# Miniprotein binders against q96jn8r1131to1294: the designs that were tried, part 1

No score or structure here was measured in a lab: all are predicted.

Target 1, 164 residues: q96jn8r1131to1294
Amino acid sequence: TLEFLENHGKNILLSNGNRTATRVASYNQGIVVINQPLVPQLLVQVRIDFLNRQWTSSLVLGVITCAPERLNFPASACALKRAAWLLRGRGVFHNGLKICEKFGPNLDTCPEGTILGLRLDSSGGLHLHVNGVDQGVAVPDVPQPCHALVDLYGQCEQVTIVNP
Below, numbering starts at 1 at the first letter of every chain, in headers, positions and changes, except where a header shows other numbers.
F, E and O stand for the ipSAE by ESMFold2-Fast, ESMFold2 and OpenDDE, each averaged over both directions (binder to target, target to binder). V2 = 0.75 x the mean of E and O + 0.25 x the DockQ between their complexes.
Where letters were taken out, [cut] stands.

## First folded at step 5 (miniprotein)

Design h6
Fold by OpenDDE base, look of step 8:
Structure h6 (fold): chain B 164 residues (1-164), chain A 120 residues (1-120)
Amino acid sequence: as target 1 above (164 residues)
Amino acid sequence: MKVLVIIFSDDPEILKRAEEIARELAEKYGAEVRVIHTRDYSPNEAVLEAYEYGADVVIIIVTDEEKAREVYEWLKEDLPDVKVFVIVEGGEEAAKRLEEEGVDAITSPEEALEALRKYL
């Protein structure tokens, strides 16, 4: 079963069998990683449960290729400088550098209830899904194994893993 | 080198000083400088602006000690490789307190330039 790992950002509280992550303080320290590595055809999805409009920006989605159980998480995904491919706003980032300016919908404006998914295709391409709609390949040729990462950042204060 | 100057004040004098700092940095040091006014921004906007701009250095100009501490700590936490300077306008004692806490806090544009000169 899909769940968030116990190794997470210090402002995260896990609940609902570790399927729900809540950032209980500030705007950062909210990184969580899903336990099972992404494999081709596995669709991993999270729902945005709660947004706090006090802050700017929203969740970051992506994958890491380092061992998540031992990862010392930085305060935000912005500081991930290795083994990380991330979607923030409309941008795609690799190891902290923007590699694509505009991809898919703006994650910063996704409302509560939005379901965001990540899926690897057979060629190693990382797909973003939004409310069940495949937005295309965000990152080609992602190394495997990799794990889905969610940074509950800014406005995003709670997400829940949901089944397809 | 990219420098982001972030202003947390509506004081025209502070705005002018920020522009002067920006000009000096560009002309004397060859820095790429962006100046932003975040009066209407959310609390964590400084971090995001610095990140998106790709700033190597951030100079924040504030009138409030708590804001100075808050923004500095956020920047250092989220962007640990970015050098941060704080200008506390009209707050010499506040600047001293902040420096004692490890914050690079100053009170004038001249001090900012000096600090940058030492850093660069």
Scores: ipSAE 0.551, ipTM 0.798, lowest interface PAE 1.0, mean pLDDT 91

Design h7
Fold by OpenDDE base, look of step 8:
Structure h7 (fold): chain B 164 residues (1-164), chain A 120 residues (1-120)
Amino acid sequence: as target 1 above (164 residues)
Amino acid sequence: MKVLVIIFSDDPEILKRAEEIARELAEKYGAEVRVIHTRDYSPDEAVLEAFEYGADVVIIIVTDEEKAREVYEWLKEDLPDVKVFVIVEGGEEAAKRLEEEGVDAITSPEEALEALRKYL
């Protein structure tokens, strides 16, 4: 069963069998990691449950290749400088550096109810899914094992892991 | 070196001062400078702007102590490797209090330049 790990950002409250993450304070400290590593053909999906329009940016979605159970999470995904491939806005980032300017839809403008998915293909390519539609390869060759990461940042205050 | 100047004011005088700071940084120190301003930038937006720009240094220009503290905390928390300076306009005593709390707070463009000179 896919769940968020107990090791998470300090503003996160887990519920619903650790399948729902809620940021209960401020705009940051909202990083969560999904327990099972991504393997080829596994589609991991989260639904945006609640957006707080007080803020401007939104969630970050991606993967990490370090051990998530012992990771000391920074306040935001922006501060991840190693072992991280992240999708923010329309950009793709590797270890804090933008490696793609425009990819897929703008995550900062995804409305509540949007279902975002990550999937590795057989070649190690990381795919983004939006409402069930494959947006293509965001990262062509991701090291394995890797874990899906969600940063409940800015507007995004709640997400839930959902089945395909 | 990339410097982002963020102004939390619509005051023409403050905007002018920010432009002067930016010019001095570029001309005297060879810095790449971006200046942005907004009355009510949210914390996440300020951090995002700094991150997207790849700022090594962020200079915040604010009008009050509470805003100064808040913005400083935003940036230091989310971007701990970025050097942050805060200019509190017209708030010498506030700046002193902030400095006692560990905030790099200053009160004038001249002090900003001096602080940057020491840092660079």
Scores: ipSAE 0.075, ipTM 0.567, lowest interface PAE 2.4, mean pLDDT 88

Design i18
Fold by OpenDDE base, look of step 8:
Structure i18 (fold): chain B 164 residues (1-164), chain A 83 residues (1-83)
Amino acid sequence: as target 1 above (164 residues)
Amino acid sequence: SKEEDLFKEAEEFAKWALELLEKGDYEYAAEIYLLAAEDALEAGNPELAFEYARKAIELAKKSGNEELLKEAEELLEKIKEEL
């Protein structure tokens, strides 16, 4: 079953069999990683459960290709400088640097209840899904194995892994 | 070299932070300036790190995020030790 790993940001509290992540303090230190690596055709989805409007920005979504169990998580996914492909706002980032200016919807403005998904296609392309709708390839040729990562940042204080 | 790569990354973060600032996202811009400052410091350029950290402090104040401000100020103090 899909669940978040116990190795997570220090402000995260896991619940519901580690399927729900809640950031219980501040605006950062909220990185979580899903246990099973992405494989082709597997759609991994999380639902935004709660937004706290006192903060700016919102969750970061992406993948890492390093061993998640040994990762020392920084305060923000922005500081992941190795083996990281991330979606922030409308941008796509690789190892902290912007590689695409405008992709898909603005993650910073997704409301509560939004279901965000990641899927690898047969060619290694990483797709973003929003409420079940394929937004296209965010990152081509993602190295495998890779794990889905969610940074509960800013407004985003709770997410839950949901089945397709 | 590693230092050169860090320097480049710092500059890229600073550019991104500026873009965020132009959009009015002070909090996010501040955090990215902090990253820029950290990279600059690690790159062996405490002067540049100091400038980025000061920007982070300024923007953190504008955002009203006290925790972010504290982090930025702590980083500034660390940078001062290297000047």
Scores: ipSAE 0.024, ipTM 0.412, lowest interface PAE 4.3, mean pLDDT 91

Design l1
Fold by OpenDDE base, second read of step 6:
Structure l1 (fold): chain B 164 residues (1-164), chain A 83 residues (1-83)
Amino acid sequence: as target 1 above (164 residues)
Amino acid sequence: SKEEELFEYAEDFAKLALELLEKGDYELAAYYYLLAAEYALEAGNPELAFEYARKAIELAKKSGNEELLKEAEELLEKIKEEL
């Protein structure tokens, strides 16, 4: 079963069998990683449960290719300098460098209830799904194994892993 | 070293903050300066942390985000203890 790992950001509280992550303080320190690595055709989805509109930025979604159990998480996914492919706003980032300016919907404006998914295709392409709709390949060739990462940042204070 | 890594994070966040500031995104710029300050402090550079925290405070005020302002001010006080 898909769950968030116990190794997570300092401001995260896990619940619901580790399927729900809640950031209980501040706007950062909210990184969580899903336990099972992404494999081709596995769709991993999280639902935005709660947004605090006090802030303008929102969650970061992506994958890491290092061992998540041993990762010392920075305060923000933006600080990941290796083994990280991230979706922030409408941009795609690799190790802190923007590799795509405009991709899919703006994650900063996704409302509560939005279901965001990540899926690897047979060619190693990382797809973003939004409410069940494939937005296309965000990253063309992601090393495997990789794990889905969610940074509960800014507005995003709670997400839950949901089944496809 | 870990300290060097933290310092690099601080600089990177400060750079991002500046870019956002140029775009008029005061709130997010404040976020990144706040992060820059935190990492600079952890890196053992309270002087640099102080500079970034001050910028965070300024931009937080411009953004109107009171919670962010509060956090930045609290961090500033913490930094002062290390000066």
Scores: ipSAE 0.016, ipTM 0.314, lowest interface PAE 6.9, mean pLDDT 90

Design r9
Fold by OpenDDE base, look of step 8:
Structure r9 (fold): chain B 164 residues (1-164), chain A 81 residues (1-81)
Amino acid sequence: as target 1 above (164 residues)
Amino acid sequence: SDEYLIDFAKLALEAFERGDLDLLRYYIELALEYAEELLGDEELIEEAKAALEAFERGDLDLLRKYIEKALEKAEKLLEKK
C-alpha cells in the first residue's frame, strides 16, 4: 500500500492511513515522501485536496534517490541540493538547478482536484501525469531506486495519494 | 542610495502581506545584497539575514519582525545623512 512516510516536514500532519498529508502551519516545512520506491510502469498519483489562496506558489513534485527514512528534510524541496529531481511551476530542477524552463502545465496554477502522477518508463525516464494524461518525460534518466516526493508548499495545503 | 534599502524592505513587507512568496524572497535578498555591498552596515545586514532565515524556516512572526527592523534601521540610516 502506498503511504507517506512518517519522516516528513515539521508542518505536516498525516491522516487517512498516512495517505493524506496536510500542512497545518505557515507556507513551508511540508515535504512528504511516498514509502514505496518508484519502479518502472508503476504510476504513483496524488490529488490536490485543498489550496489556501493566502499564499502564492504551490506544490513541488519529484523524486529523491537517497534514503528517505533518514533524510533530514529542509523547509522546502528547493533546498535539496543532492539526489533530487523536482518539478516546480513549469520548471524541472536537478539538485536545485533549473534544467528545463518549460515542461508540462504550471504546477502553481493547478486547481483543487488535480491528480498529479509520476511514472518511470522502461528506459528510466520520469513522466509527469496530469489528470491521467501523460505530459511526457520530465527527466530522461533517473537513478534508481528513487522515491516520489511531494512538497506541500505555498497554497498547497493538502494532498492525498490516489490509486490509478 | 539608502533609499533603495527602504524600498526593498517596504516591498518585502507588502509582498509578505499579499502572500507573494517569490517577491518576498526576492526583496529580502535584494535588501541583504544592498546592505552588504553598498552600505556595509552590520546591524542592517544582520536584520536582513535574520529575515531571510526566518523566511526559509517559515517563521511568520520572526519574518515580519526582522523585515520591520530592517526597515527601521534603514530609515534611521537615512536620517543620519
Scores: ipSAE 0.763, ipTM 0.887, lowest interface PAE 0.5, mean pLDDT 94

Design t15
Fold by OpenDDE base, second read of step 6:
Structure t15 (fold): chain B 164 residues (1-164), chain A 93 residues (1-93)
Amino acid sequence: as target 1 above (164 residues)
Amino acid sequence: SDALRLFFEARRIIEEGGDPEEALKKAKEAFELFIKEGNLEFAAFTAVVIVELLKKLGKDPEEIKKWIEIAIELAEKAGNKLLVRIARKLEKE
């Protein structure tokens, strides 16, 4: 069963069998990691449940290749400087550096109810799915094992893991 | 949900240094709604927030004790060990 790990940002409250993450304070400290590593053909999806429009930025989505159980999470995913491939806004980032300027829809403008998915293809390419639509390869040849990461940042105050 | 919105409103008041009495009012309302929704985790956590607000406001120790007990009970029912620990910590303060 896909769940968020107990090791998470300090402003996160897990509920619904650890399938729902809620940032219950501030605008940051909201990183969560999904327990099972991504494997080819596994589609991991989260739904944006709640947004607070007082902020301009929203959730960050991506993967980490380090052991998530022992990770000391920074205040935001943007501060991860190793073993991290992240989607923020329309950009793709690797260890804090932008490697793609425009990819897929702008995550900062996704409304509540949007379902975001990550999937590895047979070649190790990381795909972004938006409401069931494959947006293409965001990151080619991602190291494995890797875990899906969600940063409930800014506007994004709640997400839930959903089945495909 | 309405409960969640009220909860976040209460939290916002706290974070912005607003009127803790208003925050308490909203938190209590959120609590009732979470209970009605069967959301025990958030009910438990809201109870924790209520305790913190009551302490800040210097309210009746018996009321504080009551809400601590509620927080613990609900956290246990929810099976949320982290919340249980948080709630238990309130007893020691």
Scores: ipSAE 0.313, ipTM 0.706, lowest interface PAE 1.2, mean pLDDT 93

Design t49
Fold by OpenDDE base, look of step 8:
Structure t49 (fold): chain B 164 residues (1-164), chain A 89 residues (1-89)
Amino acid sequence: as target 1 above (164 residues)
Amino acid sequence: SEYEIDFLFLEAIKLLEEALKLLKEAEKTGDPELIKKAVELFEEAVRKYELAIEYAQEGNPEEAKKLAEEALKLAREAIKILEEALKKL
């Protein structure tokens, strides 16, 4: 089953069989990684459970291609400078650099209950799903193996892995 | 935004790393006054960064940002001083 790894950001508390991640302090240190690598045809989804509107930014969603079990997580996903493809706001980032200005919906404005998904296609393209709707290829030709990463950042204080 | 604060902290780390390098080189110039001045600025910058972190953790991003910006300014000034010292080599 899909679960978050025990190796996670300092402010994260896992529950519900490690399928729910809660950031219990501040606005950062909230990175979690899903245990199983993404493979073609596997749709990995998380639901935004709780937003704290004290903050302005929200969750970051993406993938990493380094070994997640040994990763020393920075305070935020934006500090990942290698092996990282991230969706933040409407932007797509690679190793900290914005490679796409506008893609899909603005993650910073997704309400509670929104289900966000990641899926690799047969060509290695990383797709974003929003409430079951394929938003298209966010990142072409992602190296494999890769793991889905969620940064519970800013407003986003809780997410849960949900089945398709 | 919160990302602005994080960005400032990341920039601070970069500057500090650069400053350490410059400081080591500046020791070769034999100008203790410039080095002393730079050290003082860095110390103040560190204090402001620490405070900025606290405010950020407490949910006061505006104050955190302000302090981080001030700290960054101090760090940049310190670097300039060190660069000037290096010209004497």
Scores: ipSAE 0.144, ipTM 0.586, lowest interface PAE 1.7, mean pLDDT 88

Design v22
Fold by OpenDDE base, look of step 8:
Structure v22 (fold): chain B 164 residues (1-164), chain A 83 residues (1-83)
Amino acid sequence: as target 1 above (164 residues)
Amino acid sequence: SKEDLAKKLIELYKKALELVEKGASEEEIRKLLEEVVKIAEELGDEYLIDFAKLALEAFEDGDLDELRYYIELALEYAEELLE
């Protein structure tokens, strides 16, 4: 069963069998990691449940290749400087540095109810899915094992892991 | 003291990030970043100076992603200095 790990950002409260993450304070400290590592063809999806529009940015999606159970989470995913591939806005980032300017939809403008997915293909390419639609390869070769990461940042105050 | 300056720098960076996320005016954010540069220079720490200047440059270029990147680096480094 896919769940968020108990090791999470300081402002996160888990519920619904650890399938729902809620950021209960501020705009940051909202990083969560999904327990099972990504394997080829496994689609991991989260739904944006609630947005707080007093903030400008929104959630960050991606993967980490370090052990998530021992990770000391920074206040923001942008401060992950190693073993991290992230999607933020329309950009793709590796260890904090932008490696692609425009990819897929702007995550900062995804409305509530949007279902975002991550999937590794057989070649190690990381795909973004939006409402079930494959947006293409965001990262061509991701080291394995890796874990899906969600940063409930800015507007995004709640997400829930959903089954395909 | 250097410790006080570092704490002030951290405070200003955190405020800057908050203002960015609230969509505050560019002028208000710029003033904070410029003050951070001055504090970093007063501290005389090479890395903090570099991060502050890079953050300000990123902001002036309109690259908020890069701004956040350098601020987070600076915060991490500054906090380590206080340990």
Scores: ipSAE 0.338, ipTM 0.721, lowest interface PAE 1.5, mean pLDDT 94

Design v40
Fold by OpenDDE base, look of step 8:
Structure v40 (fold): chain B 164 residues (1-164), chain A 83 residues (1-83)
Amino acid sequence: as target 1 above (164 residues)
Amino acid sequence: SKEDLAKKLIELYKKALELVEKGASEEEIRKLLEEVVKIAEELGDEYLIDFAKLALEEFEDGDLDLLRYYIELALEYAEELLE
């Protein structure tokens, strides 16, 4: 089953069989990684459970290609300098640098209840799903194996892995 | 205004990079980076605060490559905020 790894950001508390991640302090240190690597046609989804509107930014969604069990997580996923492809706001980022200006919906404005998904296609393209709708290829060729990463940042205080 | 603060933050980062390249004193560079942290906190932007603190930390650790990296991230982000 899909679960968040025990290696996570300092402000994260896991519950519900490690399927729910809650950031219990501040606005950062909220990175979690899903245990199973993404394989073609596997749709991994998380639901935004709670937002704290006192903050400005929201969750970051993406993948890492390094071993997640050994990763020393920074305060923000955007500080990852290698092996990271991230979706933040409407942008796509690779190792901190923006590689796409405008993609999909603005993650900073997704309301509670939004279900966000990641899926690799047969060509290695990383797709974003929003409430079950394929938004297209965010990253055309992602190295494998890779793991889905969620940064509970800013407003986003809780997410839960949900089945398709 | 927030716009003015963001512009000031950008200016200070650029100055910091310049001083690093010129081999300026550590104290002068430190003061700039600390001021950036204060401005970021005044702005209240999560990423700017994080980037500023990371930049300062890497500078104190003597890793100029990572310092440049985080400044570049911050500059890109701050410039986008002004658009």
Scores: ipSAE 0.627, ipTM 0.864, lowest interface PAE 0.8, mean pLDDT 95

Design v42
Fold by OpenDDE base, look of step 8:
Structure v42 (fold): chain B 164 residues (1-164), chain A 83 residues (1-83)
Amino acid sequence: as target 1 above (164 residues)
Amino acid sequence: SKEDLAKKLIELYKKALELVEKGASEEEIRKLLEEVVKIAEELGDEYLIDFAKLALEAFEDGDLDDLRYYIELALEYAEELLE
């Protein structure tokens, strides 16, 4: 079953069989990684459970290709400078460098209840899903194995892994 | 006061955006962004410090879109602090 790894950001509290991640302090230190690597056609989804309007930005969603069990997580996903493909706002980033300016909806404005999904296609393309709708290929060729990453940053204080 | 610092930070960000749109010198814009970092540090607000540094980095990298992104997020947050 899909669940978040015990190796996570310092401000994260896992619950619900490690399917729910809650950032219980500050605005950062909220990175979590899903245990099973992405394989073609596997749709991994998380639901935004709670937003704290005190902050302005929101969650970062993406994948890492390094071993998540040994990863020393920085305070935010933006500080990941290797083996990382991230969706932030409307942008797509690779190792901290922007590779796409405008892609999909603005993650900073997704309301509570939004279900965000990641899926690899047969060609290694990483797709973003929003409420079940395929938004297209965010990253055309992602190395495998890779793991889905969620950074509970800014407004985003709780997410839950949900089944398709 | 912290309120005064926040207002100054907001002012500088708005000025920076204006200068960017007008195509002002990089040096002038850089100075404003560096001053914002200092003010954020003086405020002691880690969130504002993070975005100030990210904004400066974006500018140094020549990524004006990312610069605008960080400034807008910082402005929205800072203005909320004053309410």
Scores: ipSAE 0.550, ipTM 0.829, lowest interface PAE 0.9, mean pLDDT 94

Design v52
Fold by OpenDDE base, look of step 8:
Structure v52 (fold): chain B 164 residues (1-164), chain A 83 residues (1-83)
Amino acid sequence: as target 1 above (164 residues)
Amino acid sequence: SKEDLAKKLIELYKKALELVEKGASEEEIRKLLEEVVKIAEELGDEYLIDFAKLALELFEDGDLEQLRYYIELALEYAEELLE
């Protein structure tokens, strides 16, 4: 089953069989990684459970290609400078560099209940799904194996892994 | 005071947005954003520091749309700090 790894950001509390991640302090230190690597056609989804309007910005979603069990997570996924492909706002980033300016919906404005998904296609393209709708290829060529990463940042205080 | 610094930061962000809209020189806009970083650091608010640095990065990358967006987010946060 899909679960968040025990290696996570300092402000994260896992619950519900490690399927729910809650950021219990501040606005950052909220990175979590899903245990199973993405394989072609596997759709991994998380639901935004709670937003705290005290903060601005919201979750970052993406993948890492390094070993997640030994990763020393920075305070924010944006500080990952290697082996990282991230969706932030409407942008796509690779190792901190923007590679796409305008992609999909604005993650900073997704409301509670939004289900966000990641899926690799047979060509190694990383797709974003929003509420079950394929938004297209965010990253055309992602190295494998890779793991889905969620940064509970800013407004986003809780997410839960959900089945398709 | 922290309140004064926050107000100054807000002022600078608004000025930066104005200059961007008017097509002002890159140097002038850069200086404003750099000053925002300094003020954020002086405030000691990690969140504002993060956004200030991001704004400068976005500007340097020429991504004005994202720059405007994140400045607005920073402004919202800063204004709430004053309430």
Scores: ipSAE 0.364, ipTM 0.727, lowest interface PAE 1.3, mean pLDDT 93

Design z38
Fold by OpenDDE base, second read of step 6:
Structure z38 (fold): chain B 164 residues (1-164), chain A 80 residues (1-80)
Amino acid sequence: as target 1 above (164 residues)
Amino acid sequence: SMKVTIEIRGDSPEEFKKLIEEAAKLAKELGAEVRYEIDGNTLRIEVRGIPEEALKKFAEEVEKLAKELGYKIEWDFEED
């Protein structure tokens, strides 16, 4: 089953069989990684459970291609400078550099209840799904194996892995 | 350490969506802690957790955006 790894950001508390991640302090240190690597055609989804509107910005979603069990997580996913492809706001980032200005909906404005999904296609393209709708290829060729990463940042204080 | 508090005056609270989005983007890029409050037609943004130089950069960028949108803006720096 899909779960968040025990290796996570310092402010994260896991619950619900490690399917729910809650950031219990501050605005950062909220990175979590899903245990199973993404494989083609598998849709991995998380639901935004709770937003704290006093903060600005929101969750970052993406993948890493390094071993997640041994990763020392920085305070935010934005500080990952290797092996990281991230969706932030409407932008796509690779190792901290913006590689796409406009992609999909603005993640910073997704409301509670929004279900965000990641899926690799047969060509290695990373797709974003929003409430079940394929938004297209965010990253055209992602190295495998890779793991889905969620950074509970800013407003986003809780997410839960949900089944398609 | 320092913090900056920015105050922006608009015509309605609904006008601040764009500002908040852009401010959030910039804050994330800078690794800053940022909070905001809307009081009537006034938006307040508080930023901390980054060097003073970065705080100044943040304020200046927000100022550019606010002025482009025709809003009044002011800010002040305080010890945190």
Scores: ipSAE 0.009, ipTM 0.266, lowest interface PAE 8.9, mean pLDDT 90

## First folded at step 7 (miniprotein)

Design O21
Fold by OpenDDE base, look of step 8:
Structure O21 (fold): chain B 164 residues (1-164), chain A 83 residues (1-83)
Amino acid sequence: as target 1 above (164 residues)
Amino acid sequence: SKEEDLFKEAEEFAKLALELLEKGDYLYAAEYYLLAAEDALEAGNPELAFEYARKAIELAKKSGNEELLEEAEELLEKIKEEL
């Protein structure tokens, strides 16, 4: 069963069998990691449950290739400087640096109810899915094993892991 | 060298911050300036770190985010110790 790990950002409260993550304070400290590593053909999806528009920006979605159980998470995903491939806004980032300017929809403007998915293809390409639609390869040749990461940042205050 | 790499990273973060600022995203911009400041400080350039930290503070204020402001101000104080 897909769940968020107990090792998470300080402002996160897990519920619903650790399938729901809620940021209960501030705008940051909201990083969560899904327990099972991504494997080819496995689609991992989260639904944006609640947005608080008092903040700017929104969730960050991506993968990490280090052991998540041992990781001391920074306050925000943008501070991940190693073993991290992230999608923020329309950009793709590797270890904190932008490697692609425009990819897929703008995550900062995704409304509540949006279902975001990550999937590795057989060649190691990381795909973004939005409401079930494959947006293409965001990152080629992602090292494995890797774990899906969600940063409940800014507006995004709650997400839930959902099955395809 | 490590310092050179940190310096380059600081500049990249600052560029990203500026880009975000142009888009009106003060919060993320402040975050990246904060990262830039940290890298610059570690790279042994407290003057540059000071500039980035000040920008982070400014943008944190604009964003209305008190927590980020506090963090940036704390970093600024650390930087001042090395000036």
Scores: ipSAE 0.210, ipTM 0.617, lowest interface PAE 2.1, mean pLDDT 92
Fold by ESMFold2, look of step 8:
Structure O21 (fold): chain B 164 residues (1-164), chain A 83 residues (1-83)
Amino acid sequence: as target 1 above (164 residues)
Amino acid sequence: SKEEDLFKEAEEFAKLALELLEKGDYLYAAEYYLLAAEDALEAGNPELAFEYARKAIELAKKSGNEELLEEAEELLEKIKEEL
């Protein structure tokens, strides 16, 4: 069963059988990771449950390509300078640096109830899904194994893992 | 070289900070300036690192976040040791 790992950001409280993550303080320290690596058949989906619109930026979604169980996560995903491929706003980032200016929707404007998904295709391409709709390949060849990551940053205060 | 790569990376983080500043996200902009300052310092350019850390302090003050401001001020003091 897909769950958030117990190794997570300091401001995260896990609930609902570790399928719900809530940022309970501040604006950051909200990194969570899915407990199973992505495989081509696996679609990992989270629903945005609660947003605080007083912040400007919102969640970051992506993958890490190193073992997550004992990593010391930074305060914010923007500081992941290795083994990370991230979607922030409309950009795609590799190890903290932007590699694509415009992919998919602007994550900073996704409303509550939005369901965001990540999966690998058979070629190792990383796909974003938004409300069940495939947005295409964000990253063409992600090294495996990799794990899905969410940073409950700024606006995003709660997400829940949902089944496709 | 490592120093040239770090300097380039610092410049890219500073560009990201400016993008976030233009959107009014002072917290994120400050975090990116701190990343730029750290890379500039490691690249052996403490004067540039000082400039980036000062920008992070300014933005942390505008954000009202005390923890971020303290982090930015701590980095500035570390940079001063190498000026």
Scores: ipSAE 0.836, ipTM 0.916, lowest interface PAE 0.8, mean pLDDT 93

